VHH binders against DNA primase DnaG (dnaG). Designs and how they scored, part 38

Target 1, 371 residues: DNA primase DnaG (dnaG), of Nanoarchaeum equitans (q74mb1)
Amino acid sequence: MAKFAPVQYKYIIKAEFEIDGIVDREDIIGAIFGQTEGLLGMELDLRELQKQGKLGRIEVEYKRVGNKTIGTITIPTSLKAVETSLIAAAIETVDRVGPAKARFRVKEIVDVRSSKREYIRNRAKELFVQLLSKTAPDIEELRRELEEAYYSKQLIEYGEEKLPAGPLVEKSDEIILVEGRADVVNLVKHGILNVLGMNGINIPKSVVELSKRKKVTLFIDGDRGGELVLRNLLAAGADIDYVAVAPPGREVEELTNKEILKALKSKIPLEQYIKNLRISINNDENKEKYKELLSKVFDTKKAIVFDEQFNIIDEKPLEEIDKLPSAYGIAIDKILDNETYAKIKGKYQLILALDSNVNAQERVITLKDIQ
Key: E = the ipSAE of ESMFold2; O = the ipSAE of OpenDDE; V2 = 0.75 times the mean of E and O plus 0.25 times the DockQ between their complexes.

## First folded at step 17 (VHH; framework vhh_8fcz_2)

Design v6 (from u2 with A97V; at its last look DockQ between E and O 0.52; V2 from the best seeds 0.00; counts 0 for: pae E 2.8 > 2)
Fold by ESMFold2, look of step 17:
Structure v6 (fold): chain B 371 residues (1-371), chain A 121 residues (1-121)
Amino acid sequence: as target 1 above (371 residues)
Amino acid sequence: QVQLVESGGGLVQPGGSLRLSCAASGFTFSSYYMNWVRQPPGKGLEWVSDISRSGGDTTYADSVEGRFTIIRDNDKKMVYLQMTSLKTEDTAVYYCVKDRWEYGTFYFDHEGQGTQVTVSS
């Protein structure tokens, strides 16, 4: 592998040139040395400086465009800023390369030490965070603040499905599972770095596999949509350990830091969450009406639409489901699938079905829910 | 070594009041959010409340908000939980814990024996 010997350059002079003629690299270098000879005295003579190792090799890149030669030069120096600036100014006095007129202009003088200092600062912050992650709990708040500053911009892609994730999803023994990318962004912004998002309707294989290796807290919106996400995860075989719920009517993607931390501190075991769901459904005053409507449609191969008082408005065979009017709700003698949902999406607030394998935006109540 | 000693529990009738105390030692108390967590009979730990390092910011579980108040005194290295309008559902062993998060996971690392609160008529 090609590499330079250890040499301390302090500055790099970067200049560009335009030459009214076709010349070679050696012509350009020769003009620089020749036309600066004697301008700055022997102490700053470019040939002498190279001999002393204070001026690095002049690198030239150029191309020919028509009858012109255009390019750049790069000159490393270990001289101080004043001497480097004098050298740069001298290079701008070069007005010919061979027989051709030339113009040299210094674009910048790069401070090598300043660039190295910035690298060292950033790397030191990273190493410091790594050390703090292994320290005693009595500095946890400071560690959290430093990790937030470092990781807040570092979403990653997880798995074959390229799922949105926080930077520490693989390192943590436990993960926070959320519905989508906007949720991941909000949680990472607020310092929750072991978070993984999903692709919405379909449960990713990578999520199911990860859930079997790590403890999972599912963090869901405070509405019915969040409950459907859980049901789909369980049907896919995911191993969910805890549930955290956003405040009623709130979405995870819009929560403040305080709301996020409160929800996560208040997480409950999956079994308790399911128990709470069953109690809520059993207390629904309309449960018997759901049963009655499902019974009326069961084994008929029909769909029934109904109003807010659960009066039947219209009834048609499943093949004509798209011809039913919009209403408060619909009951269908079928497992709700993507084809059927496409025909009824947005027309109803409540869908009663035998079962469901879609993530509908509307409330879906199935036979299992009413049990 | 970290020590957290809870006290002030007891038997109280529904609607009553009680004040829990927690004495902290063995760590830089003022550098940590402090929490109260509780364990109802036969149940797992549930979070009750927290308070910021300075004491200026507090949060509460929904089940206790408006009834419980968390207070800290950094000079005395004390955390308190003022409980009012107590319900039978508040029956539990109460622990104070210092705040601990690892990558978005909150850990209930209680150090003390806790203090028993029993609300019964």
Scores: ipSAE 0.420, ipTM 0.851, lowest interface PAE 2.8, mean pLDDT 82
Fold by OpenDDE, look of step 17:
Structure v6 (fold): chain B 371 residues (1-371), chain A 121 residues (1-121)
Amino acid sequence: as target 1 above (371 residues)
Amino acid sequence: QVQLVESGGGLVQPGGSLRLSCAASGFTFSSYYMNWVRQPPGKGLEWVSDISRSGGDTTYADSVEGRFTIIRDNDKKMVYLQMTSLKTEDTAVYYCVKDRWEYGTFYFDHEGQGTQVTVSS
């Protein structure tokens, strides 16, 4: 929620600074007052203006980076635009904080009234959509259209980690969790506005916290990478309720609207998803055999075919994989991709690979599965 | 009040066929996508199929693709699910569901009592 400045203020000066030294808030504020004193005359003295209530409290946020102090200053004012601009300009003349060299730069002067107007405008639209939903429940299409029009297809930043998200992440009782920014972009583009993206392998704290408050559908790619993501999420203490999966071999970031909707409608409860996975991984009495076979091909750039007793029948370089005979199974020193799969499809009942980007009809076991 | 009444379920052998019907009332039928969902024994609700307002677009779950066909009659306010090549795993209570899409989320709320489909040898 955009913290609106108190109604009494008209403008907010936002500035950034860099100081070539370690200083504290008081030093920074002191420098601002001290170095601007007398520059604009008595009428625009910052201390006097504060006493008069025409200038608000100077808020300073800063962090230490090495031997430097960097941060932002926020100054609310009830002054006219001209006076505000003068004050802002004066702040940029501050060139020292204590003994340290400093640089101040005004980023913007925000018109508080303008911000309020924007808020009102947006809120009115939201309320209208809500009203419409209540009064005309059968106009679902219109409601949806208005909702899409109202909510900007712009990504927002969520949490301290500044995660990419759709604008309705906080408003929705249920959210869609995806792996990355590209996924968020695509989903938002297609009207999925309650989406949150993770940055990388590390599960952000904000995601974990949010998952405790909301129902979460994890939307993963149509590859086996999703399992790892899920494990990481669960290990981090996140509450996942559902899992949606992109079509085999497809990434969430590239899905069409129809594919997205189908995937989301086809979401399954977490328990069911895990069950399906466990059946595939934990109950296999032959895990050690799989490991052995994969270890044999690992870093060899070869493919090995084996019988039902896991005896090696033949081996070939990956480039000659199409020359291998049909057998019970094949182990390959490669991530299974569409190209490779096309060459071996239908020849084997079991495929052992480093990883898989293919939703094969055959049973596929990867290194991740046997760990 | 929204009313959805499912019918047409029964006991069939694997490979058999059934046609489910849903009679809708209490809302502007042509304004909504319609869905079939099912609840297998001991499992949660599973989406099966949907059909667009005009009936021109249909989508199916992977598990039923090629075997099931959803159609609608807006004049009669009916939705149908033709099921062929039925499998034991198709055993479930089937519900007709009005499309509910809010903030990017599809809800499986059903209003009817459903119709039991049992596929068994």
Scores: ipSAE 0.704, ipTM 0.911, lowest interface PAE 0.8, mean pLDDT 86
ESMFold2 (binder alone), look of step 17: mean pLDDT 82; pTM 0.844

## First folded at step 18 (VHH; framework vhh_8fcz_2)

Design w1 (from v4 with E102Q; at its last read DockQ between E and O 0.22; V2 from the best seeds 0.00; counts 0 for: pae E 2.5 > 2, placed apart)
Fold by ESMFold2, look of step 23:
Structure w1 (fold): chain B 371 residues (1-371), chain A 121 residues (1-121)
Amino acid sequence: as target 1 above (371 residues)
Amino acid sequence: QVQLVESGGGLVQPGGSLRLSCAASGFTFSSYYMNWVRQPPGKGLEWVSDIDRSGGDTTYADSVEGRFTIIRDNDKKMVYLQMTSLKTEDTAVYYCAKDRWQYGTFYFDHEGQGTQVTVSS
């Protein structure tokens, strides 16, 4: 009797077999020991190695299929690679089990150290998923860090339109909606995983449908283009709950982590965003100048262009509006429609009109806005 | 289990100053970003400021940038909001909140009763 240290195997031999007959486990094991006896000398005899603790118990899994017995064997060993390989080769020489013809083939020899690393990796994944189902304070911090490490820089395609999305858009009850792929890439890179992008000004049907099932925060650039996206979404029937806005002059696709988090924390309800747009016009220091210019053009059938100091540069009848020079702004005695906008697009930074049926890229102020 | 107790509010004239305090318990305080959020009369919650775990990195809503300062003391498990140049629009119930995200969505959750700040002439 002696003290036994914990057995630490180095390799595992895995072999397949096919036996042309019905045999029992004992027959298979007996054939392995019997037919390798003496083949590699006494120092590598399988029965002797097992007595020494250098060879583990032979595990046999088998089933009977028709008149055959088919299965696998697993043999743990603490021997070095050369000896393990010799034993594996010897097993392949076993050619019968009882009265039946047999064939053995070594499938692989597994390095146990590498297998332990794989076990650790797989078990860590299981524990990670288990932790994700909990909300305890310390576990929540760890959960967030593990989720980011696991999902980092993963993009998926969403819906029939194959929209760019973060990997957790379907799992989340709330969605961050952005204009395009570059925005999605930037947000996912920074750990924002419930993000969904759109494809240009055509509002995807999948976006509209999703917005009716989930809470949506629309995250838009800090310029006028974001208002057009919002208008198109609302016209298509999308249910937008909040708006987050990039800093002035910044686009979502170029934001740093700090800027992204600040913008998302600063989200406001849609109704408040719309209200704020109307208030900003009322607080404009030039509001009285806008009123003066609009009143000057009102009911005249003319358009007036003006400079940055609100001095009138030129004035023409509306039918000659295309002949007015480029300037800081233009005031027109009509509703801004698509036909009129096509004639003045890109020539001015500010458009003053009686009303507007156009979501212009330029700033548009109407009589209703000033009232 | 999680408890956040706000204090330090009051009635102040425009241009005045106040310092809000938040005592935290029931969680590992130093492991979380902390936030101040506020609820103006008749309106929803809005985010005001946050501070990272060590206290070295702070972020502010545009409406309070340059006027408010968030500070934390991890040994005492306290968060403070130093407010200066107060405006009537700062009138609200102020809450401190543990940082809470679900993926990319920030939640305005609070646990305490808050502390009332009223800025009025």
Scores: ipSAE 0.580, ipTM 0.893, lowest interface PAE 1.8, mean pLDDT 82
Fold by OpenDDE, look of step 19:
Structure w1 (fold): chain B 371 residues (1-371), chain A 121 residues (1-121)
Amino acid sequence: as target 1 above (371 residues)
Amino acid sequence: QVQLVESGGGLVQPGGSLRLSCAASGFTFSSYYMNWVRQPPGKGLEWVSDIDRSGGDTTYADSVEGRFTIIRDNDKKMVYLQMTSLKTEDTAVYYCAKDRWQYGTFYFDHEGQGTQVTVSS
């Protein structure tokens, strides 16, 4: 909720100060009152204005830094803009606090009403959209259009981690979770405003928390990288309800409006998605061949490359994996990591490994997949 | 009150064809994208196809692309689904649904009882 100054005040003077000494709040306030007294006449005397209720309490926040006192002052006023400006200027003339040299600088004068108006405007838009949803059920497209028009298509920051998000991520009962900022940008561009992006490899705490409160559709790329993201989310304890998948080989960040809509409409429950993945692997006619190759690499401790018929072409110790020729596939007795992947990237269409922690374009089948 | 009444389902052999119909009332039909959705046994609701307001643009789920055709008649307030080359996995209760948009999320409002499509040898 936006914090607003009391309604009685029109402006807030915000100033910063630096004092070449250790002083307390009372000293600072005293200096302000004392050194401004008489400068602008009695009518603009700060004490008098406070008595009249035209000037609020001077708030002082300060900290000690070495032998200095630095901080800010905040002064609310119900005065006109001109008078407020004069007072602000007068404050900048304060050059001592007690025995210490001081410097005051006005950072800004905030128009409280302006801030409130902005709030009102935004809130009114929200309420209007809600009202339309209730009273005009037959204008679905109009509601969508108005929603898009009223809410900024600008990304916002969400959570402590400052994650990229659409403006409706908190307001919506359901959210779309995507991998990164670029995805958020693309979705927001196309009117999907309840989107949240994850930055980085680690699953943010805010995502996990949000997933417990909202229905979540994970929207992943049409590659194995997306699957890895899902795994990480689930491992982190996130509650994913649905999965939407970009077309094969496509990234969410590059999808057209039509593709986005199709993907979202085609979302499936998480359980079904997982089931489908398992079925696809289980139904692979070459499952036994995969097992055989993995067993072999386990026994020999060598990396094996093979052709499309699963004939072994070459084998080398894992340490010499980079010396293996390009082929249809490679089997390794290792959890596929970024280092190993870097050595074999682009050489094979199929990678058989114990497990995988990499985002690969190649088809990666793990022991877990074929068990 | 929104009403959607589906019909045209039945038992058909694999490779066969069916034509589903949906009669819509209670809302401005031409103002909405219309959808067909289905619920296979033991599964959740699955989106099948949509058609834009004018009928000029259609989209299909990958599983039905090339086999199903969605058509609408705004004058009659009807939406149709021509199904060809039916497969056993197409067995489901089929529903007609209008689009509902809320805060970036698509919903399918289906009010009808649906029509059963069974593909079996």
Scores: ipSAE 0.791, ipTM 0.941, lowest interface PAE 0.6, mean pLDDT 87
ESMFold2, look of step 18: ipSAE 0.547; ipTM 0.882
ESMFold2 (binder alone), look of step 18: mean pLDDT 82; pTM 0.836
OpenDDE, look of step 18: ipSAE 0.782; ipTM 0.937
ESMFold2, look of step 19: ipSAE 0.461; ipTM 0.854
ESMFold2 (binder alone), look of step 19: mean pLDDT 82; pTM 0.846
ESMFold2, look of step 20: ipSAE 0.501; ipTM 0.868
ESMFold2 (binder alone), look of step 20: mean pLDDT 82; pTM 0.844
OpenDDE, look of step 20: ipSAE 0.736; ipTM 0.923
ESMFold2, look of step 21: ipSAE 0.483; ipTM 0.864
ESMFold2 (binder alone), look of step 21: mean pLDDT 83; pTM 0.852
OpenDDE, look of step 21: ipSAE 0.741; ipTM 0.926
ESMFold2 (binder alone), look of step 23: mean pLDDT 82; pTM 0.845
OpenDDE, look of step 23: ipSAE 0.782; ipTM 0.938
ESMFold2, fold request of step 24: ipSAE 0.456, 0.416, 0.493; ipTM 0.850, 0.838, 0.862
ESMFold2 (binder alone), fold request of step 24: mean pLDDT 83, 83, 82; pTM 0.848, 0.849, 0.843
OpenDDE, fold request of step 24: ipSAE 0.753, 0.765, 0.757; ipTM 0.926, 0.930, 0.928
ESMFold2, last read: ipSAE 0.434, 0.385, 0.453; ipTM 0.847, 0.826, 0.853
ESMFold2 (binder alone), last read: mean pLDDT 83, 83, 82; pTM 0.851, 0.850, 0.842
OpenDDE, last read: ipSAE 0.753, 0.727, 0.755; ipTM 0.927, 0.919, 0.927

Design w2 (from v4 with T59I E102Q; at its last look DockQ between E and O 0.30; V2 from the best seeds 0.00; counts 0 for: pae E 3.0 > 2)
Fold by ESMFold2, look of step 18:
Structure w2 (fold): chain B 371 residues (1-371), chain A 121 residues (1-121)
Amino acid sequence: as target 1 above (371 residues)
Amino acid sequence: QVQLVESGGGLVQPGGSLRLSCAASGFTFSSYYMNWVRQPPGKGLEWVSDIDRSGGDTIYADSVEGRFTIIRDNDKKMVYLQMTSLKTEDTAVYYCAKDRWQYGTFYFDHEGQGTQVTVSS
């Protein structure tokens, strides 16, 4: 027979009991198994867990005082905190040992490594009494709610770049990718725990790597900035599967729970999102005017400035772009880069360019956008 | 053993109305959010609406908001979709689905064949 290493226990459940009668150890253990049977489903059935070595021997210490049996039980477990808390709560439902009325109270759950997990025990008790006082909710829903309570409002750092993330980003097969820290904070606050943020417009290498091994939903703001984030991700080689979009004019960081759920449930495949972008631009009433202005500057090494009626106000060589007046818009015969943007930032509401390498505050329309 | 049986679809002209029904069994119906999702011809699944456990809070996709109403009856284990002002773009197979959430990713457990809604002249 192959020899097995001993199971390492993570938690110890300690409970006290008072039984209105004279009982023995096996009666107490039998009541615990019998009255919790089926309550937590097959994955957390105490007999099954004990057969699997995930639940240790139930130790019972008791004495008989008058016509009562009073004592303590100790149950080691190698399960995680949530599962251990559920078992502890189930123990408190035991109300009989044989014919005798019984009361069980979990005194503590000892973290073998930390010994500071009493918050989890109290929360599990609250959720478990909810289970017993109503038509029993699905145990998976209860487990989910307890995990959310355990992990709520946690941020972690992911990767070498120390990216802001929800606590379960590695555990999930799918992730939600957002632009920055404020977005991560808001989503985690609302129970979205598989979220990963980026530190600004620079696409982190860790994001690209993760996108190749997990399914990714990019969750972007409902304005022009979100489309640029997607383009930069694709250019960096990220593997994006779906896109979710905040309501028009709203940012992910400011969404309510209802708006977050709606956006995530309305996600669409990347291919469809890109197709929708092309259709939206093609339906713009001013599309032909954008084309006309871009064609006028193309291969001229110039920039032209225009008003809201798309009349040309001024024209200068690209070298003198900083000498052009402020206006509604500008069209340039080059790729919008950091140097050029620094010279025109804040002077225009609309920028027409051959392509863009920057995340501009203003609306940018490129040749790719109007093809 | 989850079973969801959709019905009430049919052929209707643009501007018309239709009410879809979904009979649920094999799970604790009142413990789950319920959803309608649809599959337009040649396209993937598209979320339409959800309704919380009590029926008091509903959410709709932008394309249907103001035109569709989701309703549930926990006693009868039924969910409904009242559709009005139908457009040709609403043509799809409609499924009801049990909501399932994991860490921010929503999964839809649909077991039915769906019900066909066709909006055409």
Scores: ipSAE 0.385, ipTM 0.815, lowest interface PAE 3.0, mean pLDDT 81
Fold by OpenDDE, look of step 18:
Structure w2 (fold): chain B 371 residues (1-371), chain A 121 residues (1-121)
Amino acid sequence: as target 1 above (371 residues)
Amino acid sequence: QVQLVESGGGLVQPGGSLRLSCAASGFTFSSYYMNWVRQPPGKGLEWVSDIDRSGGDTIYADSVEGRFTIIRDNDKKMVYLQMTSLKTEDTAVYYCAKDRWQYGTFYFDHEGQGTQVTVSS
């Protein structure tokens, strides 16, 4: 339905009906015209009013439920309120459709102008905020207040995937990308309205597309899970510009207003974040596990794959490295080179190697890193 | 016209202290959060600290928390950054920036030339 009824109409009569039989649209419409004919005089005859353009097309929506037909009718009018009300009341007197008993009930008469007024009101607020931004830069607080008042702190659905988002996700030149709905809820609650949530590990196409058009700040939890999200995004071809990180051990969905502001203000370029991650490898809490795994492959000319708990799943000679299954990580008894990387790319999140000559997307830890 | 003039920078040894000042004009100073940001050599702009309109609430980047203190004087239209326990990593051009909020995104409007802080042994 058009967002707004044609300007020609002032009111819309909405009624529900129940018919004790199986009937079609024509039967219903016929009954309405037939049974209301003459009730209100010629001036309010529905057929005549339609000819005059004062009554719009009667829209009927119905479904069959058992032996009954249930549905709704919608009738737009350009008549006055009183006349519209009379017509509405007349419709409720329809008690048969063909041979079947029928019951019509007017649910409401909608003032089309009221809806339009509401639109105008909201649009005016929006335009006002925009105007203030341009003409009164010295009223930042007021502008913010007006913006918050105008934009509902309600989540919207974005894209074909119906992703949770703040209402300004499309309007904003920059967006905040978060992992899930709960994060979106929390951020929107605190006035962050240009936020988009993903559905976990699977990167939606709409996110990738949007990232090409807008500047993107990835806002991740203060745990290792955020790294995985980033990797997945990059693997999917998303363009990430900045990374914001929640405090250690904290989830974005739990953050206070102050924490959110701090995190967002402290956002860093993606390149810097990646660099920092590499540096942090030296202080990795799993350093001893890495050493253990590398020690197992050292001077064996083998590769070992392991799960997230660092349990060995499989092992093979380096010559057969391509035959190893996907897993959380792999430890290899060689310097990671382009050839080897090509064989294992995308199969593992963590690569343990003696050294690396490759700029891998995966986390690579070398002997040097764990010394 | 908005003007922000930073001062107080200089050369200091690690562990030393500096106090930066920013003189603001051309806007209603008390209506804005104020920020300090810095640009290290070869790096992008980094947020350091902000202070609310009244001066009662402050936030700091993790890298400077506990070492830096931001304060403001609305009567004088001044914002200050007291830096203590300075590190080599604090070497940067420091700017005072007016807070700008747009659609959930923070921008730092720095108009000044900044003040150079160099921490070196």
Scores: ipSAE 0.813, ipTM 0.950, lowest interface PAE 0.6, mean pLDDT 87
ESMFold2 (binder alone), look of step 18: mean pLDDT 82; pTM 0.838

